# Ledger of designs, part 6: VH-VL binders against q86i44

Target 1, 197 residues: q86i44
Amino acid sequence: MSGQNILKCKKCQLEITNKIITNHNSDTFHEQCFVCKLCSTPISDPYFTDKETGDFYCAKCEVIRNDQSKPLRESLGFCSLCYKYFRQNEDILTIDLERYHIGCLKCTICKKGINNEKYYREKMTSKLSNYCCEDCFEKVDKCNGCNSMTLGQTLLAMGKNYHANCFKCFKCSEIIKPNSPYSINKQTNTPSCQKCN

## First folded at step 20 (VH-VL)

Design b16
Fold by ESMFold2, fold request of step 23:
Structure b16 (fold): chain C 197 residues (1-197), chain A 123 residues (1-123), chain B 111 residues (1-111)
Amino acid sequence: as target 1 above (197 residues)
Amino acid sequence: EVQLVQSGAEVKKPGESLKISCKGSGYSFTSYWISWVRQMPGKGLEWMGIIYPGDSDTRYSPSFQGQVTISADKSISTAYLQWSSLKASDTAMYYCARHPRYEVKFGTYFDYWGQGTLVTVSS
Amino acid sequence: QSVLTQPPSVSGAPGQRVTISCTGSSSNIGRGYDVHWYQQLPGTAPKLLIYGNSNRPSGVPDRFSGSKSGTSASLAITGLQSEDEADYYCQSYDDSLSGYVFGGGTKLTVL
């Protein structure tokens, strides 16, 4: 067989090339994937697994999950950014039916809290958005793959700016990472990865 | 200033393990591919493999696949080259080298190089 | 058994011009891939000299120049100086190997 066995994380199914975490069943994980669902702390013994979801919980958070006031905490919901439950009477910022702790929502560029100040939004997925404060908005560029604001790290390809994950092979739609070789079809002006040329 | 600083020279015996390092500074470490290049004594340069530290995507030259492990720890801006069991034929100078981020369509180059790590494997 | 072929050595007197060739095949340079050049002074790491066939990074004198034609490339050095004595490597990409490839290196001696 090949001279390499690719070790994959049981949680996310992606290759493990850095630190490997194993449980007592010999399952392997990324360090960031074998963490408590509630507090994101790396799992160590003892820990608990939710049979319905497969999520992991540290001992401290398992106590929290099972406390007598759990129904009230769940009825209050959780922050769409940090995924922690709201406490009774916390101030909650609501944007487009998404709910956030005050101070969790920050400008992607300067990291200042938005907190009811004017802002600009770039929707990445149904649940994920980038936010930009007024002061930083004037400096934003647009991605030539999706025409949304480019915030944070960007890629220059074919003389234009892209989000890191928006420069894709025309034939297979696989992301062409920075500095990966690619071909350009001169008739269509479209990029192709090496596997598809 | 972009710098790649490698770990110091190593003198090892056959069968020992070894992990050498390459620390990047002066740039966004997770946004640039890093390669490892071997130079055997008195010989030319050989590309061994490459890693994108941002997601640990790793590819190897066919000549080195299964022979070494390339990894990175993005929390300390460091790439690694590792052997589980060294051989005398692993005696060489090893360089890490960075690739540019922008506008790569017909192959890319190595814009910054580490100073090299001499690995000597002898009884 | 380098993928790209360079002469093992070249020499020239101070002030002269030398040319170092780099010959590839249809799976690399002949496929249209760029050629890049590196200078390795004795006891030091390689340094980028020419990229994208003919571009000089900041700090490289204009007496260094590169070109590409067909399946081969050439590095030219004019006005030779004693500090140019070094090993020179070309580098490209190869489709069949799915990887970066170097020439075998050329030792430049300044007489």
Scores: ipSAE 0.000, ipTM 0.441, lowest interface PAE 17.4, mean pLDDT 80
Fold by OpenDDE, fold request of step 23:
Structure b16 (fold): chain C 197 residues (1-197), chain A 123 residues (1-123), chain B 111 residues (1-111)
Amino acid sequence: as target 1 above (197 residues)
Amino acid sequence: EVQLVQSGAEVKKPGESLKISCKGSGYSFTSYWISWVRQMPGKGLEWMGIIYPGDSDTRYSPSFQGQVTISADKSISTAYLQWSSLKASDTAMYYCARHPRYEVKFGTYFDYWGQGTLVTVSS
Amino acid sequence: QSVLTQPPSVSGAPGQRVTISCTGSSSNIGRGYDVHWYQQLPGTAPKLLIYGNSNRPSGVPDRFSGSKSGTSASLAITGLQSEDEADYYCQSYDDSLSGYVFGGGTKLTVL
């Protein structure tokens, strides 16, 4: 049997029926839920989460909220993920000109830290990408939409896994949202949105 | 009232399998991370791993990776810790503990604890 | 042995002030991670005592206070009472281990 997996917002736990925001942990959010608590701007990488409230803070607002290590961040540099300063002569991982502590980035599959250049990254338009270590890569299923690896939460439809934004109407190419009605062409085995069916 | 209720004490032999449970109530079980913590007899607390019941995202301490399996059944608000083959050294008190809110990022804490499950492994 | 170092034991008379230290390193407390404290009464599960370095949950008396500086943290108990006799644990996060870490625990004896 085929069906769509329900995508829920990690912040509010409600179903996402509109645009899906996905972070580097493959957590999904409503657009309105993934915003900075102080400035209300959409969250971009890097961002921070309050441990007590679960609220998100952009990098700028985080510095305002907690500037104790600001001098060290400026002098020693900082991790693009956790935003903490690097130790002197610390071994770091550099990806796409972003610097990371060794182990800050986690393999989505085995949850071990990404420690070297032997990794794979899920196809994303944002820096909030999911990563996969070399050991786990062969175990990862491929998206039936884009034929790239699927990490974290995926959409199951027509017996195949999809990235959230890769399940599209065959006719109009628009994304079919989670739990949205669609039809299947039995001859071509392709989905069509309600508008096009 | 937030509560974590764990399964009863276990007496096992080496080589046996075991699965203990932690049931949450008084809150949205699927919205909070749950960790397991080991305390060996007369020793301190050791973080073992963590799970988000909402999507079963699971992470382990390096020391416990591959040694145990953490899982959850959100339909009954229960988290699990299991061994495929117990060792005498697994004798300890095991606690489940909740983390605040939806995400567990760097430096959070344990706001509620289960009463603990004593596991005794001996020949 | 433990990533965070605590004295094995401290003692004080009723009414006195006692302090429990928690010493970390540049990979945990020194990295800016918060320190939290737990009280474990004999034969019971740990209970959150201090969170976020110095915050008290509801029900925790103001006799308990926490602080953090550099690579270390401290729990202070004023007006020591017999009921305070317990094990106390500090907790933080360590980048090297990519995980939560506890101190070795401190047994507080009220004389």
Scores: ipSAE 0.000, ipTM 0.520, lowest interface PAE 14.7, mean pLDDT 83
Fold by OpenDDE, look of step 22:
Structure b16 (fold): chain C 197 residues (1-197), chain A 123 residues (1-123), chain B 111 residues (1-111)
Amino acid sequence: as target 1 above (197 residues)
Amino acid sequence: EVQLVQSGAEVKKPGESLKISCKGSGYSFTSYWISWVRQMPGKGLEWMGIIYPGDSDTRYSPSFQGQVTISADKSISTAYLQWSSLKASDTAMYYCARHPRYEVKFGTYFDYWGQGTLVTVSS
Amino acid sequence: QSVLTQPPSVSGAPGQRVTISCTGSSSNIGRGYDVHWYQQLPGTAPKLLIYGNSNRPSGVPDRFSGSKSGTSASLAITGLQSEDEADYYCQSYDDSLSGYVFGGGTKLTVL
């Protein structure tokens, strides 16, 4: 459907067909889109928005975000998430050269602590990435574009989930951005951008 | 205006239990760490412990670990400090204090303080 | 006794400059942790005076200044006034104690 009655998510720019979240600015969001980028918790006031990426951060994680680049944490032995000092003989999780208390790094899906045994990381270009435990991995939907795990914000098209950069024109392979017009090949059920229509 | 209002003075006997409170207002209570600080009569300040009311993450000073319990009720924007069994040596002024929003958990400071709660324990 | 060492008392006449030292160690100030200062007027709760070694909160006069070097910090008060008579505490964090630490406090008397 199209028209004045369609509500769009300000974050992903897609139609909201389920629960609508409205912030103090009267912007509307999908429930899954209005979450903290770092801990994936539902956003509540106060929250913060990254000026460049548009990502949301809860109050607790905002502190982390602001101090993330400080080398002092590494030198003093702080957790990369909670910034607590590691106690003597405390078990530490090391992932991608970052150190965490056991339980600090959590699965995006079930919120259980990630351990060194088996985990999956969503392919992201940013330092902040989503992690998934082994138990949840099989239950997580896969991107129809790249067939990899989708944990963060996804685009729903033709009944399938896509990473933002994975929804591409079948003909020219250009990324089809949210709110951009596209056509569907009825035989192949593939999208084509406006230029390739 | 940010305010931390603490419960009134307490006079107790050794062995009694006690729970004092610190109510925050004028800000998002669940979004700021709160510490408890002890000041014995005529003495200096001593950090006791810290809590994040949003998820009740709590840490104690080694000197106070097991001696007191710090908790919070976010529904009423209140932090608590409690003893199961008071001692005469617990006689002191107790302050709650807020940490700033944009600081590392450790190495930060206290930007707002409660007015203090005097606890007197005597037989 | 305190992890951070302060002189127990300092004094000065109105208009003079006084300095309060805060001496730490490699496990606190020497680790690179910031030093903060608090003023406690008689019969009142402590008030933040200096944060982040040298920053003044709103409402704190510029005659108050802080500095840090090595394992020590210093609070300087210029143009000393009668209302400055109070206890002053430095504060930091200590790795060995895994906690926030205060100096022993300094009683400032205005003569």
Scores: ipSAE 0.000, ipTM 0.521, lowest interface PAE 15.4, mean pLDDT 82
Fold by OpenDDE, fold request of step 23:
Structure b16 (fold): chain C 197 residues (1-197), chain A 123 residues (1-123), chain B 111 residues (1-111)
Amino acid sequence: as target 1 above (197 residues)
Amino acid sequence: EVQLVQSGAEVKKPGESLKISCKGSGYSFTSYWISWVRQMPGKGLEWMGIIYPGDSDTRYSPSFQGQVTISADKSISTAYLQWSSLKASDTAMYYCARHPRYEVKFGTYFDYWGQGTLVTVSS
Amino acid sequence: QSVLTQPPSVSGAPGQRVTISCTGSSSNIGRGYDVHWYQQLPGTAPKLLIYGNSNRPSGVPDRFSGSKSGTSASLAITGLQSEDEADYYCQSYDDSLSGYVFGGGTKLTVL
């Protein structure tokens, strides 16, 4: 833990001095580094990561990656979550006009399969593919910033959970980045960035 | 086994163009950064530049910017270093070296090296 | 002129301990960047010796050790052997140069 707080791009491992892209794992990237391996398009949610190579794939390219042998028009379609093509005789869950493999759609909290329409999706600016079942919904902590579910990576500050992009300076409303210094107003229990304190 | 195999020694004259190669094997070539390092005769190591073969993202040392071109052909897992016009001062050993992924938070290193390509430029 | 400063040469007798220093600045080692070390045997390519200041790759004997403090790093070799005769390079990253940097190299002679 020696050294200054330097933000490094996970892809190229160089310091990020410009725009910082943060993925769902709170890894940081250069804007040009967080792109699809196949089409080089900037990554947006949902995206997929190759477990072996660490490469990122956009949803479109993930479909291609999963089934390169069959024309899309002749296929049985693909799962809206994992983007793998359906096989013959597979059981399919249909929710909100989206089709899923049985077992693909799971509650982020209890890991049980979602099998009905009574589910909740985390509302993030970045469409994180986090789902919550009805049973767990009331038990899930809410972001102190946006008051939506905190299912993914969160920042704990002042005893409260925040989405990464929801932890903002009370004075200037700028996002306070993880591990950045901030001050706390003891009266209001609100954070202020280094520039505003 | 991870290997970087470089092209053979080159003997050139000033003003000539040259392209040397570094072929990676035993790993996902497109997923690892590759750097070129120069070592002049009897001198130390100098980082020249780096490329990510997956998308050809390339960065140069300021000292080598505009002096050389780094490229890659991912279809054959090969990285290249090239000169448009060689100078006598380009005489050196050139190494390609791989960078690890996701292993070091505060600056990466060179985990595997090619055997080197000797470039001799003389009149 | 190397960004990282190493002694040009060090020597020791078999079985002795030798240290090689690597001195940087606030723009590289002092910035918090890790220091890595390479061994280059005569007529061969460099080989990774130490990564992340003090970690040894597989196959590197434990008689090799690295440390970092402030703007400097050090490579220590205990139980010096004849096969340790080589050039040693430290490496880091420099913000001012926007690039990877090496020390000037240290020639280790085993007496």
Scores: ipSAE 0.000, ipTM 0.547, lowest interface PAE 13.3, mean pLDDT 84

Design b16
Fold by ESMFold2, look of step 22:
Structure b16 (fold): chain C 197 residues (1-197), chain A 123 residues (1-123), chain B 111 residues (1-111)
Amino acid sequence: as target 1 above (197 residues)
Amino acid sequence: EVQLVQSGAEVKKPGESLKISCKGSGYSFTSYWISWVRQMPGKGLEWMGIIYPGDSDTRYSPSFQGQVTISADKSISTAYLQWSSLKASDTAMYYCARHPRYEVKFGTYFDYWGQGTLVTVSS
Amino acid sequence: QSVLTQPPSVSGAPGQRVTISCTGSSSNIGRGYDVHWYQQLPGTAPKLLIYGNSNRPSGVPDRFSGSKSGTSASLAITGLQSEDEADYYCQSYDDSLSGYVFGGGTKLTVL
């Protein structure tokens, strides 16, 4: 029975059978083992190591470690934007499993803090959103692709407003970027990207 | 009209693999989080995990971490729940459910649900 | 054993008012997280009934209402009808579990 060469993860000491992550010291890790202790995101530069525990911390979470928070505040958790601990009985906003102070998020239009009465969110990516207070929501243009509000830079195409990700080729469904060439089928009033012309 | 259409019922034996699907239509599939929810026979609802199909950001309930794989194929607007080796205890109804894009107050909910996929694992 | 506690069953006669409680803790409802409610008719998938503690989605009759106070929430059904016979679930978010949590469900029987 033939043996095999194996690499072992420096963090967990188990075999690495998939993607191999190396640090500046040529130590090898599983992708899932080279993550921030507090937020579990993959480690990239800059990062910090606790010499006593061997745990890794991303730059954002190192701020939390150095905050000198009292034990009473540690169990309450921290804001995902400002990284300060919550106070007891403080109102928080939970968006996609992340927690925020109600005042840390700002309306994209008027820049005032979002409160807990009403707000509207435009999800751009899993990590990036635009927010809108009730007053601004009533005045903002809507996307002609999804009929939702347009809070960031609007794309004007075919005489209408779109989110950057909502103006798509009719044939292949790929995004047609701002100022990119496209054609229009005049009988169906549908856009086509260059590749589908 | 927003719809989540799940794949049909499955009858499997212990140790077999399985991948069930949830196809979203009537909305921008890549812009909404999708969760999977288990309902054991005669029991309540259990949240299993969630995915953002736009970038495949995936998170699991602690009870299901390492037990299933959640994935999505955004080119066909489909989310998946997968087992590498089924157990008899996996016999249950499985729902996919969408989260809203716009929220008014604290927390989020499941605004649209698939019809469910019954998975039966027996020898 | 559910994170959110609901009575296993409630019953009422047609036309009556019924309430279903949902009791949480300081790590979920007591932390300020919203409570949402779902109706599961026999043999069907759950459907959103109430969101954000008290809001009704389009198509839900105004005889359904929700409220939240402290660590608890309540679903009220007035003018009870036979088609209301279903299982009802509350749902919130829990900080200590870092995830969505459901109540154990309440079977409503219309007498």
Scores: ipSAE 0.000, ipTM 0.499, lowest interface PAE 13.0, mean pLDDT 81
Fold by OpenDDE, fold request of step 23:
Structure b16 (fold): chain C 197 residues (1-197), chain A 123 residues (1-123), chain B 111 residues (1-111)
Amino acid sequence: as target 1 above (197 residues)
Amino acid sequence: EVQLVQSGAEVKKPGESLKISCKGSGYSFTSYWISWVRQMPGKGLEWMGIIYPGDSDTRYSPSFQGQVTISADKSISTAYLQWSSLKASDTAMYYCARHPRYEVKFGTYFDYWGQGTLVTVSS
Amino acid sequence: QSVLTQPPSVSGAPGQRVTISCTGSSSNIGRGYDVHWYQQLPGTAPKLLIYGNSNRPSGVPDRFSGSKSGTSASLAITGLQSEDEADYYCQSYDDSLSGYVFGGGTKLTVL
C-alpha cells in the first residue's frame, strides 16, 4: 500500500484503523486493547503493566493485584486473573494450570462472567485468551480461515475476519502477519504473500 | 448473511416522543458496535452515536449529546434511537450501521447498513 | 461545515476517469486514521465502497480505488459508467470530536 502510513497496535500487533490511543512512550494502541485486564475499563493515568503478560491494569484494579494478604494467598491460593486469594472452600475454575475465580473470566460476547466449565476459548494462552459462554457460542461469527469462532481482535482482510494466524497465502499457505504487505488476485480474490507475488 | 433491518417510516408532530429500531441478524449482535447516522433531506451523513450491545456502552457525538438516546436490547438483537420531544428539524433519514470488529470501542468503519428509517416531523 | 471537505459535485463522461478528494486535518486524517468511502445510490442506503484507505470489499469493481496522503484522501473511478452516478462520502475519525466524521458528500454525474 504505497503512500499509506500503517499504524500498528503495540498490544495486538494488528493495524489500527480507528481510534488511536497513545501512551507516554508514544506507543499506539487500539481503543479496545488499551484497557484494564480486570475491569475492561479504558486505561488512564496512572496505569500499570504486567511485565510477564503485558496486560494493563487501572489504578483501581491494581489494588487487587497488590493485595497485602500474602499469608492468605500462600495458604489458600489466588486467582490468576485478579490475584485475590481464594476463599475457604470456594469453587474455582481451572484452565490449563491456572486457577480462576468463578466469574472473573468474562464472555467476550455478552460480557457475563464464566461461571462453569461450559465455555469455549480461542487458541491463545490462557491469560490472553478470549472466552465464550455456552449461551453465546452458537451466535459467534467464524473465522474465514479456520471456521472457528472469532472473539477478540481479528484481522480484517478482504472484507473478512481472520484469526491472526489464519490469514494465509493462497499459494504457499504461509501465514501473512498483521500489517504485512500482500497482494490480491483480482480474478480469484485470494491473497498472496510477498514471496509469491 | 449479515442484515440490519430498521423499523418503518414515522410521521410525527413536534413535541411527540419517538423510538425507532434496528434489528441485526446473521451475526453475533452483542459483539459488534452499532452506530446511528442521520441524513437530513438533501444533506450529508452525520454520525450521531454508537452502542456496544454486549454491555450497552454508549457514546454520542457532541452534536447529539443530550438530544437523543441510544439503547439496545441484546435479547432480541435490536438497537434503538429515541427522542423525548421531536422537533421539526429532526426530519431526516436515520440509518443504523455496524462496525466490523469485535471488542472495538469505536469501530473502524461501517460495513453494513440498515435500509434507513424516514422520520417526518410536521405540525 | 462538514469536518471532512469534499467537492459538492463532479462529473464525467462514460469511460473517463474522475477523482473525488477528501480533505481533513491534523485531528483526523492527519492523525493517521484511515479513510473509508461509501457510495449512496439515489434513494438507497450508503454502501461501503472502500475501507482502510484503499481496500475494496467483495463485489466492488477494481475501477474504484482509494488513496491517502497527509491530511487528505482521494477516490478514483476509472472507466466511468452510468450506474456510478451517486453520492460519495468519505469517512474517518476525529480526535477533537472523539467520533466518526463524514465528508459533505460529492454528487457524481455521468454525462
Scores: ipSAE 0.000, ipTM 0.516, lowest interface PAE 13.4, mean pLDDT 83
Fold by ESMFold2, fold request of step 23:
Structure b16 (fold): chain C 197 residues (1-197), chain A 123 residues (1-123), chain B 111 residues (1-111)
Amino acid sequence: as target 1 above (197 residues)
Amino acid sequence: EVQLVQSGAEVKKPGESLKISCKGSGYSFTSYWISWVRQMPGKGLEWMGIIYPGDSDTRYSPSFQGQVTISADKSISTAYLQWSSLKASDTAMYYCARHPRYEVKFGTYFDYWGQGTLVTVSS
Amino acid sequence: QSVLTQPPSVSGAPGQRVTISCTGSSSNIGRGYDVHWYQQLPGTAPKLLIYGNSNRPSGVPDRFSGSKSGTSASLAITGLQSEDEADYYCQSYDDSLSGYVFGGGTKLTVL
């Protein structure tokens, strides 16, 4: 399943199967890949790119991100999603040692708040995750490798959805990285990496 | 197959430094939180701290803040637990443990554990 | 004392049912945080037994079950077998401590 002229996301290098976002330099992206790392809003000019990670930052968040010259402020800190400081006596939700306002954490699909309810999470970084409520989880497409949800960027391989780290060689069980060549056993519909080819 | 392989047992004297390791394999090391857990002889489990190797975000239990250093080298898929000056009370079994990337509900669990590293500190 | 309270020991005859309690507070289980359970066989590392209050990972027999209500949780073991003799720990998260917390452990003896 090659030979198609397909658009690939400049950030994640995976195929774009849905909405295509184009920047000023005609690069193409998934809608989820062309958002600010800190505030998750769609990127517009001017924006900034971290060369090491490939993450994008809007102009506002780049100023906040790069304020290393200021000492640690005495406060309760700020929400990991909205970047507003906590006020006295606010309810604070802590997940994996990240702090959030109650109601700032929302299901990626339906946008309802994820407060004290059952949820599912896809980590992007130590400070950013995608969340899914229980109702949406029962409806979401699942990874063909681990059978868990695929909320963020997906790898479409062999006509099926996978997390990037769940597409593995059938023979050796090693991860087949994005843009790595692989072969398909058409009789068993299983992939093999270059080493096992 | 996900594996966490820890360095071997250590016998040390009070005041010496020590760095023990936990090598992860069979998964994307930089995409999962790794914790260290202490088990003193004949006692239960105590969470010490956690690191996200992808960006080195490191956090400590208040009981262990300032007593140990947690770090990682993502180029060799290895997390570390380090003491600058050991005490006899540091004698314990130390485990590294991975957290899942996708959780069912509030709070996370430890889905894979290392085999443990026994540290003995005595004169 | 541990943040989560477990009985120090429980016992049962082969084939019987036992339960192990795990009691927390409003800053951990009572805030809605999940409870997880680990089995530690003698001389081995802990192993995940129950996660998310009641889910069994692959390879754990269905005679192990978990539940949570209010500020406490319970691990139930039915059809006791000699290989179930081990230490069992509950685990959750605590807002006041900003960290993961374990129960003190329960030694299960199969008579």
Scores: ipSAE 0.000, ipTM 0.487, lowest interface PAE 13.4, mean pLDDT 80
Fold by ESMFold2, fold request of step 23:
Structure b16 (fold): chain C 197 residues (1-197), chain A 123 residues (1-123), chain B 111 residues (1-111)
Amino acid sequence: as target 1 above (197 residues)
Amino acid sequence: EVQLVQSGAEVKKPGESLKISCKGSGYSFTSYWISWVRQMPGKGLEWMGIIYPGDSDTRYSPSFQGQVTISADKSISTAYLQWSSLKASDTAMYYCARHPRYEVKFGTYFDYWGQGTLVTVSS
Amino acid sequence: QSVLTQPPSVSGAPGQRVTISCTGSSSNIGRGYDVHWYQQLPGTAPKLLIYGNSNRPSGVPDRFSGSKSGTSASLAITGLQSEDEADYYCQSYDDSLSGYVFGGGTKLTVL
């Protein structure tokens, strides 16, 4: 049952009704609010806070943020994977509005470089992705819900792989969480949540 | 089945505000970029902008920046396109379209499209 | 003024082959960005026809094919059928515009 207090996110000041993230000072946050401003990864120690904006920065991005005072390096921009500024006359690879050193894009599985060759991408956030070369893509399991590759979170259900958010009740389309009970219509091979049993 | 279902046709006057919607179903809404595309009467397709609903990262075509607002409510799997003050030149068909999670070579495409929302602005 | 240039119309008789061109520049197709194709049947939304230059999604017949060379791309339709009568758009990405770009569209008429 909800208690006598309503938890509010320290970052956005809105009520927290789902997963609660706490820091070492017992401040509470939405999961999406306690992330690095530059790279969007979840905040862990050590981290930094901009006193003027309230934004959080991971240690890696704090180095980049402070180095941005050098105009020459700032005018060339930085790589979306390693967050180092580009050098003059360096080849820059642009994909989906993001810029990369050519050598920084590597297959998550085999670690081979992904330059001008065919590859596949699984977004984790707008700033963080898994990448897969064509050879590895042919070998990786695909989600039986969305048919995308499953390098992120995955579950095994009905003998098939799914992303955690892609295994849904056939009747109500609600997500069937990992390890949650469900029934199977053997004639149609479709899952149903307990509510729709 | 992946579906993008848009709100119904709108008839508006110049100066009025408008917010149209695009509801995604059959996939993990927060894990895919959603774009808005304009089609003027009898004309081709124009990309307006894009949003990643997972963190609301939003980007606009230079020709539409400052003229529309793209947003999303991930709790109801819905993306929005909004005008604060419509012009007669905004009369067009507006589509939402999903980008794939796969990246086949450099660049990306629109794998699923909404049915379109006709916006008519006249006085 | 579309960044990608397509012929405004093409025509062919049933059973024939037609080709629709899509011409870009060094800031888009010539930079190495892929070309994708969409079919828009009269009164309907666009539908993905070809992605990644030459790949067909499920449900698209193998008589549709795509290719890319240099700064240009081409959509080929063999065994032309009356239901192929539609508008066809190519699409890519452009570094100079920092965005996705479409061709002006090609109206295919089946005679």
Scores: ipSAE 0.000, ipTM 0.505, lowest interface PAE 12.5, mean pLDDT 81

